# VH-VL binders against q9nrl2r1430to1533: the designs that were tried, part 70

Target 1, 104 residues: q9nrl2r1430to1533
Amino acid sequence: GGVHELSAFEQLVVELVRHDDSWPFLKLVSKIQVPDYYDIIKKPIALNIIREKVNKCEYKLASEFIDDIELMFSNCFEYNPRNTSEAKAGTRLQAFFHIQAQKL

## First folded at step 3 (VH-VL)

Design n5e (framework fv_nezutatug)
Fold by ESMFold2-Fast, scan of step 3:
Structure n5e (fold): chain C 104 residues (1-104), chain A 122 residues (1-122), chain B 107 residues (1-107)
Amino acid sequence: as target 1 above (104 residues)
Amino acid sequence: QVQLQESGPGLVKPSQTLSLTCTVSGYSISRGYYWHWIRQHPGKGLEWIGSIYHSGRTDYNPSLKSLVTISADTSKNQFSLKLSSVTAADTAVYYCARTPYRGLWSHAFDIWGQGTTVTVSS
Amino acid sequence: DIQMTQSPSSVSASVGDRVTITCKASQSISSYVAWYQQKPGKAPEPLIYDASSLQSGVPSRFSGSGSGTDFTLTISSLQPEDFATYYCQQSYSTPYTFGQGTKLEIK
């Protein structure tokens, strides 16, 4: 192993997953727990889906990878008011992502 | 390397719509970053108007939200500002600028256009 | 909205002087502060981001410090080209807001 053996996209996704503020983003939002989510959010995505796309080599350009990560944050801010724990976590995780993405 | 250039009319009549365009060179808007409009009133400070990123999502200053529209044309590598129902208070130098990211970020507006002067007068 | 208040509004100084400009946020903004220099007829140029990080290409005589609500820009040894207006700006929350500016004038 070691992180130096991972692709740049895989390394960045791993860093996002391990971040304390990743909890709203690890998996798709539960329709049972949040029934109106899928009425509002038309392109749902989460870190587990993005990681699978990385592993399957579905991202041809860094911009496509960045677009999916940004879509994930955009969905968070669209659904969750700024005063929610989800929106606050999203704000901090997005800041972390943008610092790390400077390397892409 | 990356350059921003504002264009549009320097004189607008009260109650009309101000339309400005920012042309980006040396970087593709569709590849990321957040793209902003900022204005500076004569002898006063700077006021952030709003931002857009390539997905089409916009953030607007709440004081201007009902009056402002920002759009992007990625095929022309441009983004534009429309400010409706202008008054003399909208007289300012208008800048386009970018950040690595929109809102809530530690990064500065790292690249600015030269600015374009807009006067609202009959 | 987060209000940014600068002091002083103007300062007169001589080449070689150490100059300090302060900026106060109306609420805690962590380190999400940038500083800009603006010369007459020109766009603002970034000097500092994230309260203390020097923008690429900016001389090391410029430094920033602070966290929470109180932030400082320091010019350790004024040069003739440093006479300009300086602005602080917060990026903690939208709308982005700027201080009212500090004009640095030759004594």
Scores: ipSAE 0.005, ipTM 0.568, lowest interface PAE 15.0, mean pLDDT 85

Design n5f (framework fv_nezutatug)
Fold by ESMFold2-Fast, scan of step 3:
Structure n5f (fold): chain C 104 residues (1-104), chain A 122 residues (1-122), chain B 107 residues (1-107)
Amino acid sequence: as target 1 above (104 residues)
Amino acid sequence: QVQLQESGPGLVKPSQTLSLTCTVSGYSISRGYYWHWIRQHPGKGLEWIGSIYHSGRTDYNPSLKSLVTISADTSKNQFSLKLSSVTAADTAVYYCARGYWKSPYTYYFDYWGQGTTVTVSS
Amino acid sequence: DIQMTQSPSSVSASVGDRVTITCKASQSISSYVAWYQQKPGKAPEPLIYDASSLQSGVPSRFSGSGSGTDFTLTISSLQPEDFATYYCQQSYSTPYTFGQGTKLEIK
């Protein structure tokens, strides 16, 4: 734990946000625009929420941080059919995350 | 065989709403895939407008802002484009198309309608 | 948005010629490129996917190459039916974007 571990999580979140495939994951899905999303997805999460948790030092273990990122991808694949632009963006971003997460 | 056919008015006045419908045959829209609208300005390239999945999920080109609405009617096997506040810049051939991931690295359009010409003129 | 720029805008060639068309992306897009052929009055038809993979049914005289930002479509020996407009498309990120097109004209 500490500043160095927090800096590593922040760096990884910044890399994910910068990635071209981050667009489905930047913010929570709008309940007004996609009402059925919250009927299907019971634990919604997005990169802005994860970054806020990093900034507030809410992750005590790397596994907790990794679990939240994996939940984000799991939600994507649960809601979005395999042949959608969202699901394909999620597949590429998840692969990028797995490579980067080896450094944690 | 999958076939797509556009229909709608060929002439629209400036500031009005353009409405086009794509009828799909040989494949049920509710079975899957994203269904797309793509336009081509006279003598110019192709511009992706947006897409819809049968659940009502849409994805729009940000450059068209809030001017575009795409909807689907699975009972008629159709999806439709509504473009509001049109100007002469919206004069184009409008295509409907099916998109799919040919590989993990290429999302492309494998079936297209024949295209319908829309002219925006007073 | 990723901008795709094609060169040349038009090319005049004869049957039997080797023709090369290029496409440049405004940022690195790996191999997320498709090429289309469009004949007058018709919708575009896919030719190449993954920058270099030939679509089923497309003649072997067509080939694609490139990665990152620079991509090329080559026709090794032009046939009369090849006179058309060619477009590149990126699928690296939405919105999907196309090049402005290259018109291949008979000399």
Scores: ipSAE 0.000, ipTM 0.562, lowest interface PAE 14.5, mean pLDDT 86

Design n5g (framework fv_nezutatug)
Fold by ESMFold2-Fast, scan of step 3:
Structure n5g (fold): chain C 104 residues (1-104), chain A 122 residues (1-122), chain B 107 residues (1-107)
Amino acid sequence: as target 1 above (104 residues)
Amino acid sequence: QVQLQESGPGLVKPSQTLSLTCTVSGYSISRGYYWHWIRQHPGKGLEWIGSIYHSGRTDYNPSLKSLVTISADTSKNQFSLKLSSVTAADTAVYYCARHIYRSGFYQPFDYWGQGTTVTVSS
Amino acid sequence: DIQMTQSPSSVSASVGDRVTITCKASQSISSYVAWYQQKPGKAPEPLIYDASSLQSGVPSRFSGSGSGTDFTLTISSLQPEDFATYYCQQSYSTPYTFGQGTKLEIK
């Protein structure tokens, strides 16, 4: 494409951000509002960080990009019990991601 | 429809422990949200006391931290406040409320109990 | 703690007037502000969240604006049922804090 075309990784991140279930993942969990999060989760990540890495061309392999997205979901399921709104949103968004990632 | 209702004694003596319970209907507290206690002193503004997530994580106002305990009983769909060593300054209307923090999108306290009046007096 | 300061502390206004209430945070809080209406004997009810988003079911005459430290609540055409006390609240950092309230009297 043209000067305004997006990369495959950028297109996927944009679709994730636009998804109704992206709300737990848009930005890093606030240490101020959720202080114990960082005692439990040792490698925090969020969609805004992943998108920044895409924009800076930091992913050299599709597997590196996929690993960061999977880390984001793994953190969600480790911190949030299965019956929470966060875990349910993560489950649906992860399923959506797995379908879209087949295009990579 | 979600409803919250406070219950507990309306009169507490100085130096006793104030114990209040919030009963939630229309939503299981084990499914999510942060559940809060907020109070309002007579003729004055609102003061946040603290919150609990269904996982047992609590956050307390630092001004009250040594005096406050918030706990949840998911089997009864309730969460409770204990405030130790009360004084006349703890006389207030006590509200329970629900709130969700959404990353990148703030939600307000969207459902409140009707409030329960607590008077600390001998 | 983040301090929220409201101005004015009270307003007397006529039906149909435009009323503006301001709220100032002691530090930058982005858009993490909600506005509440409290009628005598009742719990507060949310009007505005995320500084400018209208809560479902709230009349369109209510609007919010601002970011960072300075926030406003506007009622474009005051109605008799708007007699109440209004509070701003920050949810940027715990402890969550409220403004001292603005009492709105119709007349």
Scores: ipSAE 0.005, ipTM 0.590, lowest interface PAE 11.5, mean pLDDT 85

Design n5h (framework fv_nezutatug)
Fold by ESMFold2-Fast, scan of step 3:
Structure n5h (fold): chain C 104 residues (1-104), chain A 122 residues (1-122), chain B 107 residues (1-107)
Amino acid sequence: as target 1 above (104 residues)
Amino acid sequence: QVQLQESGPGLVKPSQTLSLTCTVSGYSISRGYYWHWIRQHPGKGLEWIGSIYHSGRTDYNPSLKSLVTISADTSKNQFSLKLSSVTAADTAVYYCARGKYTLSYWGAFDIWGQGTTVTVSS
Amino acid sequence: DIQMTQSPSSVSASVGDRVTITCKASQSISSYVAWYQQKPGKAPEPLIYDASSLQSGVPSRFSGSGSGTDFTLTISSLQPEDFATYYCQQSYSTPYTFGQGTKLEIK
């Protein structure tokens, strides 16, 4: 079941990357540009890291993949006040993810 | 700041459903984190019951034999535990807690409620 | 499930002592360990997460170390308010599991 699962993870990451609201999540937040980010967020992650893990077959279970995506959203909502463009994008992208993830 | 407060009946009869609610203040559940229920039996250690993410995603301790349901009400900023068919073995202090991230990596419980004592007896 | 075993079950110490508590996981859990302090009648309070990271607001006399299966909580120069029960917890996989606790008592 590993080949089918890897194809599904790849498709889901591609759909997330292509979404209009993916811009806060494409790459790790710059420590130079946002110096307090890593004082608040202790497990940083982004779509490029998740994609790399998919490509290297590092996810053994669908739950591990889903947990990394959820961690990414959790970090967004922890750092960014709810009225920011980042938090609004995160809310919409997370809703999209939940619909797509039903295909597991 | 962020505070969690458990509420619910302190006495439950055997075979009935134990129902507890955790009220969160100072932080919106819909912003993220996993929200957890943990219990502590008299004179014993801590037992993780389960967790919920505001989307409705849940994870339960398999040892509780599918007797557990956790739900969230983001409009009230609350999440709740239902434990069906209780016995005297379910007598414990019940805590709600915030886990800083999802299930996959580190799950330190950084904020806890004060705990509520539930006794199961006739 | 991953079993967490603490040693010792209790320890008697004096103010100013260095105290160490150990925790052993039944399988390798990398650094995914947290430590908590619990006083009678109160909820556990977080001390350490990710094996060695100090929780905000916790005094620097608390430190954690270890990786794999063996983990240690150290209290340098014990203070009167440190007499409590201490628990380790693995966060590597669900269900999350706790050690049985170590009671730190006055000598």
Scores: ipSAE 0.000, ipTM 0.553, lowest interface PAE 15.1, mean pLDDT 85

Design n5i (framework fv_nezutatug)
Fold by ESMFold2-Fast, scan of step 3:
Structure n5i (fold): chain C 104 residues (1-104), chain A 122 residues (1-122), chain B 107 residues (1-107)
Amino acid sequence: as target 1 above (104 residues)
Amino acid sequence: QVQLQESGPGLVKPSQTLSLTCTVSGYSISRGYYWHWIRQHPGKGLEWIGSIYHSGRTDYNPSLKSLVTISADTSKNQFSLKLSSVTAADTAVYYCARSGYRIDYHYGMDVWGQGTTVTVSS
Amino acid sequence: DIQMTQSPSSVSASVGDRVTITCKASQSISSYVAWYQQKPGKAPEPLIYDASSLQSGVPSRFSGSGSGTDFTLTISSLQPEDFATYYCQQSYSTPYTFGQGTKLEIK
């Protein structure tokens, strides 16, 4: 992607960060408080990491940006049982993302 | 809403084991969070004793590690503290609390019990 | 162990005053700081988590700031119910440690 595409990525990340259901995704999970997380999740990612990658122009294609967002949701659903607040927040935020991603 | 309630004896004799239980309502321990024991000596500040995660993983304050055992009973939705070989120095108000979600940066203790007073005296 | 040092140990203030309490960590702890309010005979109540995030239900006159080693709790316009002892706490590594407390007293 180009400059226009990168600007669209930043707008999407900002909208995700501002969403009420973003709380599980803002920062990486603490190794101190959740030591088993990194034994289970091999490719950890969070919105702050994705936003930094957007700002550094690391996404060449919209598909690469979408893949990182989807990895974030996939990690959530792999680690957290379906009935948890984390999984429910993830489900709602993912649906919101899919609607917003149509702008790309 | 999530609520925590401490229970146990208010008076314990020196050299005995102090046993306290925290009953959790409105949230299942098996779903996550770290569950903590904290104490406060008369007129002093707060001291972290230790924590448990429902998998059985425990972390203890090194100053108390040889004396402390924390366990969880998910079927009763309770977690418990055992402090062995107590002395008058263990006289304190004991609190249970939980910290944050498994996937958030909310690492503060957001729910606390009312506290239970324990006096160690012969 | 990470030592948390609060300043001042006590402060006298009047209703309507702006009050600031500082907490210093002995090593960098990123944003892993929480603040609590404790009234006599009561359990601590959470005010702030992750250095600057306001706990649900806490009045907007409370705010937190800082990262690394230096953290501040601010009360923008002191109310009668705010006279209490305040504690900072780090959750960066075990053992979790609290500051010694700051007692906020009526002037």
Scores: ipSAE 0.000, ipTM 0.556, lowest interface PAE 14.0, mean pLDDT 85

Design n5j (framework fv_nezutatug)
Fold by ESMFold2-Fast, scan of step 3:
Structure n5j (fold): chain C 104 residues (1-104), chain A 122 residues (1-122), chain B 107 residues (1-107)
Amino acid sequence: as target 1 above (104 residues)
Amino acid sequence: QVQLQESGPGLVKPSQTLSLTCTVSGYSISRGYYWHWIRQHPGKGLEWIGSIYHSGRTDYNPSLKSLVTISADTSKNQFSLKLSSVTAADTAVYYCARVTYRPEFHYYFDYWGQGTTVTVSS
Amino acid sequence: DIQMTQSPSSVSASVGDRVTITCKASQSISSYVAWYQQKPGKAPEPLIYDASSLQSGVPSRFSGSGSGTDFTLTISSLQPEDFATYYCQQSYSTPYTFGQGTKLEIK
């Protein structure tokens, strides 16, 4: 991971943030809104945390960046039943991510 | 409760294609994570072959890239290895494995199949 | 590719001994090291990740240390079930690479 790779990760995170289906993923889930979330999800993550990691050069490999994004989707599907708007948004955003990740 | 199990032929002739399948139980491959193939030559150390994400995205060891193909079948919860043009040097125990994820993104192989022995001989 | 070199290739020890195995990376890999134990006829099992974090279920006599290029696996009081081959692995950069292994044998 050089400077060019950090720019590529930043561009991809921006594309994800701007996507219509990003709303469940922008920030960590609120304990007040969803009190059982952190009892079920042991490795919480969101796009704002991933973007901060990109900015701090914490990803040494493209695979580490991809793993964080996939963890975010995995958490969504683990917590949210398949018929929810959250799970449906996650499914569409994950497909978009897979297409964009081909550029990495 | 995650379990991985390799299956495939134990004997392959030189110049043929080796085909192995890993069946995953207790976890759906379509939920994410990369799934890996690793081999161990007789009396030698471990060699990483490659990985796959259920979408079809793969990463291969550069030393094997022209010879190796990894694919996934999410309907069967399986992923497979094809190694073309095999030689005696491909004789090894082949393992499938999963990587665990930690908060600091230091990762390691947390679940392994039992391994399947492949001998390349005429 | 990052090369991982283990020392020694084999070590003979007695039950109760303190055993130390070392692993050297060809470049700095921070703490991106895991250690595995392999018994004959079995798949490797994880012992340590992040250089020093103990895998759930692994006895506390196992410990790991190091950062950068030099890493150590220590068994503080060797037990009969510990006679096995040990491998280090880096996950800092692809391709993932393993040390050549250290065989721990009965003296």
Scores: ipSAE 0.000, ipTM 0.550, lowest interface PAE 16.3, mean pLDDT 85

Design n5k (framework fv_nezutatug)
Fold by ESMFold2-Fast, scan of step 3:
Structure n5k (fold): chain C 104 residues (1-104), chain A 122 residues (1-122), chain B 107 residues (1-107)
Amino acid sequence: as target 1 above (104 residues)
Amino acid sequence: QVQLQESGPGLVKPSQTLSLTCTVSGYSISRGYYWHWIRQHPGKGLEWIGSIYHSGRTDYNPSLKSLVTISADTSKNQFSLKLSSVTAADTAVYYCARGFYHSRLYTYFDYWGQGTTVTVSS
Amino acid sequence: DIQMTQSPSSVSASVGDRVTITCKASQSISSYVAWYQQKPGKAPEPLIYDASSLQSGVPSRFSGSGSGTDFTLTISSLQPEDFATYYCQQSYSTPYTFGQGTKLEIK
């Protein structure tokens, strides 16, 4: 990856953060609010962590960036039943991501 | 340039609903950002009231309970605050503001309206 | 809710002085702090975000530092236009909360 790829990652993360359905993904799930989350999800991640990695130039390839975003969605669907507002938000945001990621 | 301007009545009677509108210019609300209401009472300082995204998603300060409603009208490039059952404690300067996401996804307020003074009295 | 406590509540200083204002969060908020300047009759204006990042257009004499629970705003070589009230804000979680303010007054 190059400077243009890093700029594209930053732009895409900003678009994800600003999307209506980003609310379950903005920061790590609270152990106080969801005590069993970390018993089920072994590789937690959120948009704030991904953005920090982008800003520190930790992604060498677009595939590494995409893998972290996909892990975030995978965690959502693993923990949350299909009928929850979290899972519904995740489904819509993931579809948006897949369209935008084609531009990477 | 992005500008925000509050409008609404300066005087509201106790138990009535306070209604304020923020008009945004230089940026289309439907393009993004969260849009916020913040108030300032001399005795309490700055208090975040709530936010809206153009889709209609809202977040409210729990201390205001079910008393607050924020709405957006993207065709007019405006968003509005309704605060029901007002009391003297709601006397404050009300600001509208744009929330900005930065590195680490925290929100701070990068553009503010000039503020409008609301007095609640009989 | 996360409580933000500023100290001092007021400070008197002279032009050219170095002024320090402190803000303490009731729990760890990482670097999720912003600082604002408010002049009488005006809306607050952003100065610092992400604890130490200077808002565009703000003079370099303003600086921020800190992490976790303890944060500091510093004005090196105070200027006449800097006499104002300063507020910290935690941006870590809703509801977003502000410190009570520090009034910077002419000595």
Scores: ipSAE 0.000, ipTM 0.567, lowest interface PAE 15.5, mean pLDDT 85

Design n5l (framework fv_nezutatug)
Fold by ESMFold2-Fast, scan of step 3:
Order: sequence, then structure tokens, then C-alpha cells
Structure n5l (fold): chain C 104 residues (1-104), chain A 122 residues (1-122), chain B 107 residues (1-107)
Amino acid sequence: as target 1 above (104 residues)
Amino acid sequence: QVQLQESGPGLVKPSQTLSLTCTVSGYSISRGYYWHWIRQHPGKGLEWIGSIYHSGRTDYNPSLKSLVTISADTSKNQFSLKLSSVTAADTAVYYCARDYRFGSWYSYFDYWGQGTTVTVSS
Amino acid sequence: DIQMTQSPSSVSASVGDRVTITCKASQSISSYVAWYQQKPGKAPEPLIYDASSLQSGVPSRFSGSGSGTDFTLTISSLQPEDFATYYCQQSYSTPYTFGQGTKLEIK
């Protein structure tokens, strides 16, 4: 069961990865490059982790998938000041996600 | 489906501390959204009181900062407002709300509680 | 603090009318405006975010426009369920502030 649902999640993750504004979200933030990140962000997540969860059939409901994507954006907005390239990329990518996710 | 529900005393005496709790269902408050308190004075508009993030970070309206404390209890899926040294000016309907779409610097309130009426009177 | 001023404070209209409500910010806030509808005895409900984006489930007769300091909410063809008080809110900086409200009444 669930195969068509998993294909939909995979397609959406692929579209997010392809988006020009995906660069802050592709992998977990480096502790070496950004040492205070993990002091501030208690539930880190990134597109590579979400994609792995999709591939392992870990999402039972569309809402669980959407929650993980929204957590990723919430972490971006928590850590990054509004005027940063990361925050601006996050704002644009989140808007794109909301348009695509309306069909889930 | 996300639902928020306020609870607390409807009558508070001047100089006492007003304590309200918001119970969240259908979503875990520890998942990374902002949670807000907003009030509405009788016959007047809306006033933002403050917010809390799942990390425990709070932001308060500067007009209330010395008087207000917002906290979260993730084990009960609740967040709470304490407003100290209340006066008649604190009489209002108090709402809790979620800030879902825009993250920490855009406060667009997509889900609201039903509101609870608080009267400050001797 | 950023002040939000709505006009008019009240408007009387008939079903089928086009209604426009204006909101003015005391400084530029880009597109960071939301609009809410409140019916008597109920909590506000979201209508519009980011000046012009329609909240899911809200009828298409509602639209928002504007940028900088001047914003408008338009109801293109008023329905009986639209009689309510409408509020704008700036999301640009804390403390977040609301307009004083516009009461939409049956003519």
C-alpha cells in the first residue's frame, strides 16, 4: 500500500532539492562552520534526512511529512536573522513548498 | 487538526497575578512553531502580548515586558501566560494562537483558541 | 512601534456590493501585512497573509493588495456571512500591531 503516496513525497522532495533556494537545506548545518547552531536549534533536520525517511517509508501520514518540512523552515527562521541570504532563501523556498503541498 | 483552548480564572483582583493556560491538541508544541498570546480589550482592537518558541525563547511586547512571563510545558502540550500586578486595564478577552506559515519574524496567526474573558475587579 | 491605521472605521453595505478597506502603516513594512475577520463573540479568523496571499479555504471574493505603507482588503461581491469586523496586522517587527478595526454592517 502507500507506494503512490511515497512517490508523491519523493517528487516533492526532488522539486525542493532542484530549487535555486535549496542550498541552506540540502544537508545538516556543520558544527565546525556554525558552532552555535546546535545550542540554539534542538531538532535539526535537512532535505537529505527527509528524503531518507521517505525512502524508508517512515511517514505514515502526509501531515508527518509536511511537519518535517515545516520544522526545517522553522529552524532556518529561528537561527538566521531576517536579513541573511539563508533567511531570504528559506522564505522563497517555503512559499514554493506551500504551493506544491496544496495537493497533498 | 490543530486546536487551541484557553483556560484560567475569569475574575482576578487588582495587584494579583493573572495565570492562563493554552492546551494544544492535534500538534506537538515541541515541533518548532511560535505560540502567541493576544488580547482584546472591551470594545477595542487586538494587542499582541508575546510569543514562545519550542526552544524556550520568548519575545514580549515591550509595554508589558517587566510584567509578563510566557512558558511552555511540553509534557502536557501546553503553554501559559502569567501577567503580574494586574489592573482594571488588563480586563480583556485573552487568545492563544499559532504562527505557522512564516516562522519567527512573521507573525501570521493561522489557528486561534476560542478566547477566555478575564475581568480585573475588586 | 509601527502604527496601523484603518479606514473607514465602519462601512454600511448591501449584499452584492464591492467593499474596500484600507490600512496604512506608519513606516514601510514591505508586504508583511495580514488581514483577519472577526464575528461577534468569536476569535479572529485569518483571511490574507503577506499582503495578497489568500488563506486556504477563504473564498476568492476576498483579495488583498499593497506594499510599503498602503494596503487594501477588497470583497468583490459581499455575501451575508461577510458582515463582521476586519483587522489588519503588521508582521514586519515586534511588537506586532493591529489596526483599530473596520466594522462592516448591513445597509
Scores: ipSAE 0.006, ipTM 0.575, lowest interface PAE 12.6, mean pLDDT 85

Design n5m (framework fv_nezutatug)
Fold by ESMFold2-Fast, scan of step 3:
Structure n5m (fold): chain C 104 residues (1-104), chain A 122 residues (1-122), chain B 107 residues (1-107)
Amino acid sequence: as target 1 above (104 residues)
Amino acid sequence: QVQLQESGPGLVKPSQTLSLTCTVSGYSISRGYYWHWIRQHPGKGLEWIGSIYHSGRTDYNPSLKSLVTISADTSKNQFSLKLSSVTAADTAVYYCARGRLYDSYQYGMDVWGQGTTVTVSS
Amino acid sequence: DIQMTQSPSSVSASVGDRVTITCKASQSISSYVAWYQQKPGKAPEPLIYDASSLQSGVPSRFSGSGSGTDFTLTISSLQPEDFATYYCQQSYSTPYTFGQGTKLEIK
């Protein structure tokens, strides 16, 4: 509701969302499709949640924003074996993020 | 309340550049959403051309092989399509649309322009 | 690219009929499907987003279902204004692709 303002964090989140390798990260993992996910991952997060936090101005420091993005990748690598399409997508998207985050 | 309106020439000669503009009213492009161009060949279905986010980031259909450019002018609340080296195969109705297609707030393409007919002929 | 295939290509029906249109993706696309209605000479109008969510202002006789590769649009009781062409669209990855369309005709 109200004014929707764009920030440097919003621009970066949009860039991540648009990346071909964002598909495992767009929204929270489905318990129906992946029943054991929430038994293993105790701090679930996804790009839609991070974007909402940006829109609500909840990140006071760039480090807090970066920490949430890194948590998302950490969860991916914790749950998914290294040779899965999810882990491969996460590896490529994380590398892209590290390049983009240099400008924060 | 939110309205999109296409404008541009209805007739373009082969090898020229097709230029279309979408004027947005009732919503500021700089507030978000993706802004899309879609076309429909006579008697056929819909083809996604590309999209822009107001930051200047663009996505294009690879089938157009670097012939397409989409740009946005937030001061005029418009976004535009340029398609270079047109042929008779580019004859179509061209639509602009607003859509959220990437994140969990997926509304599809929820607002469309009325469409503008473009004929490519001598 | 993700290919979207609709079935049938055309269907003939009468007012009051239950009509189903299917859409198959060439790979799993979760719930990233939208459905549109297009009448002759008019722009497409959105009906369904995220496979099953009804667009604001769309009559409740329209419903969507499915996940993964197989998706269905259902009209529970066909009305005269529903004779149109229907398209599915995937938004899972670029390029976004549409089905070839299903023409709903009066019987």
Scores: ipSAE 0.000, ipTM 0.558, lowest interface PAE 14.9, mean pLDDT 85

Design n5n (framework fv_nezutatug)
Fold by ESMFold2-Fast, scan of step 3:
Structure n5n (fold): chain C 104 residues (1-104), chain A 122 residues (1-122), chain B 107 residues (1-107)
Amino acid sequence: as target 1 above (104 residues)
Amino acid sequence: QVQLQESGPGLVKPSQTLSLTCTVSGYSISRGYYWHWIRQHPGKGLEWIGSIYHSGRTDYNPSLKSLVTISADTSKNQFSLKLSSVTAADTAVYYCARQPYKYGFHSYFDYWGQGTTVTVSS
Amino acid sequence: DIQMTQSPSSVSASVGDRVTITCKASQSISSYVAWYQQKPGKAPEPLIYDASSLQSGVPSRFSGSGSGTDFTLTISSLQPEDFATYYCQQSYSTPYTFGQGTKLEIK
C-alpha cells in the first residue's frame, strides 16, 4: 500500500546512493562521454531514474522495483568488462542490494 | 596527488608514426575516468585529439580518425597515442589529460601533463 | 563541429581592474563550458567547469556565467599572477573544441 511501499523503496534507494560503490549508477551514462554506450545498452537506467519512479508511485509490485535495480546491474556487466572498476563496483553493490532487498 | 607525464621522441620524420606515452601516478587509470590527448600547434590554440576509457573504447577527432590510435595498458598505468603518416602540420606540444567524470557532468580536463614538444621534420 | 568564438583576442589591463572575456558557441551547448588559464611554457590549468562552477583551489575573483550560446569569464579584481592566456572549451559533444584564446597583458 502506497505510502508504506514508497517508504521501503525510498529507503533502499537512499542506502544504495550512499554506498561507496554507487558512483557508476547515480545518473544515466552520458552519450557525450560514452557515445557507444547506447549502441550496446537498449534499456538504460540509473538510481536517479529509479528514485523518481518510486516518488511517482510507478512501482505497483516490489518485483517491478527489483527488476529495475537488476536491469541497472545487468547493463553494467554487459557494457563493462569484468576487470573494470565499474564491473567490480557493480558486483559489490549488487551483493549489498541482495542483502538489503530481503527487508522488502 | 595525481600526476601525468608524457614521453616519446621529440623529432619524427614525415610519413613515420609518432608514438607518445602518458604515465599516470597517484591514480589508477582503471577507476572509470576518461583519458585524453590534446595538442597545441606553435603559436596556435588547443586541439583535442581523442580519448580512451579504460575498457579500450576510444573516441577520436574526425579530422584525425583514420590516422590516430589510442590504447591503454592498465598494468603499467599508462595510455598511449600513435599518429601515423605524420606531416609538418603535426608539429605541436602534446598533452595528456584526465577527465574527472564519465557522465558528462564535469566534462573538462582537471589534470594535465607538462606537455612534450614534437617536431616533424626531415 | 561546434565552433567556439572567443573575444577579445587580447586585452590590456591593470592590477585591480575588472576583466571580462566572452565565448560564443555556434549552437546551443547548455552549460557544457570550461575555462582554462595558460602561462607561457606551462600546461593549461582549469578555472571553471559547467559554465559557472569554480575549480577547487581557484581564487573566488574568477567567475563564469552563461548558458546556451553565450558565455563569460570574469576576473573581478585582477592580480599580477592573472596575466596569462585564457581558453574556453565546449564539452557538449565530440570533437571537443576550444576558443582561439584571449591574451591578458599588463597595461
Scores: ipSAE 0.005, ipTM 0.568, lowest interface PAE 13.5, mean pLDDT 85

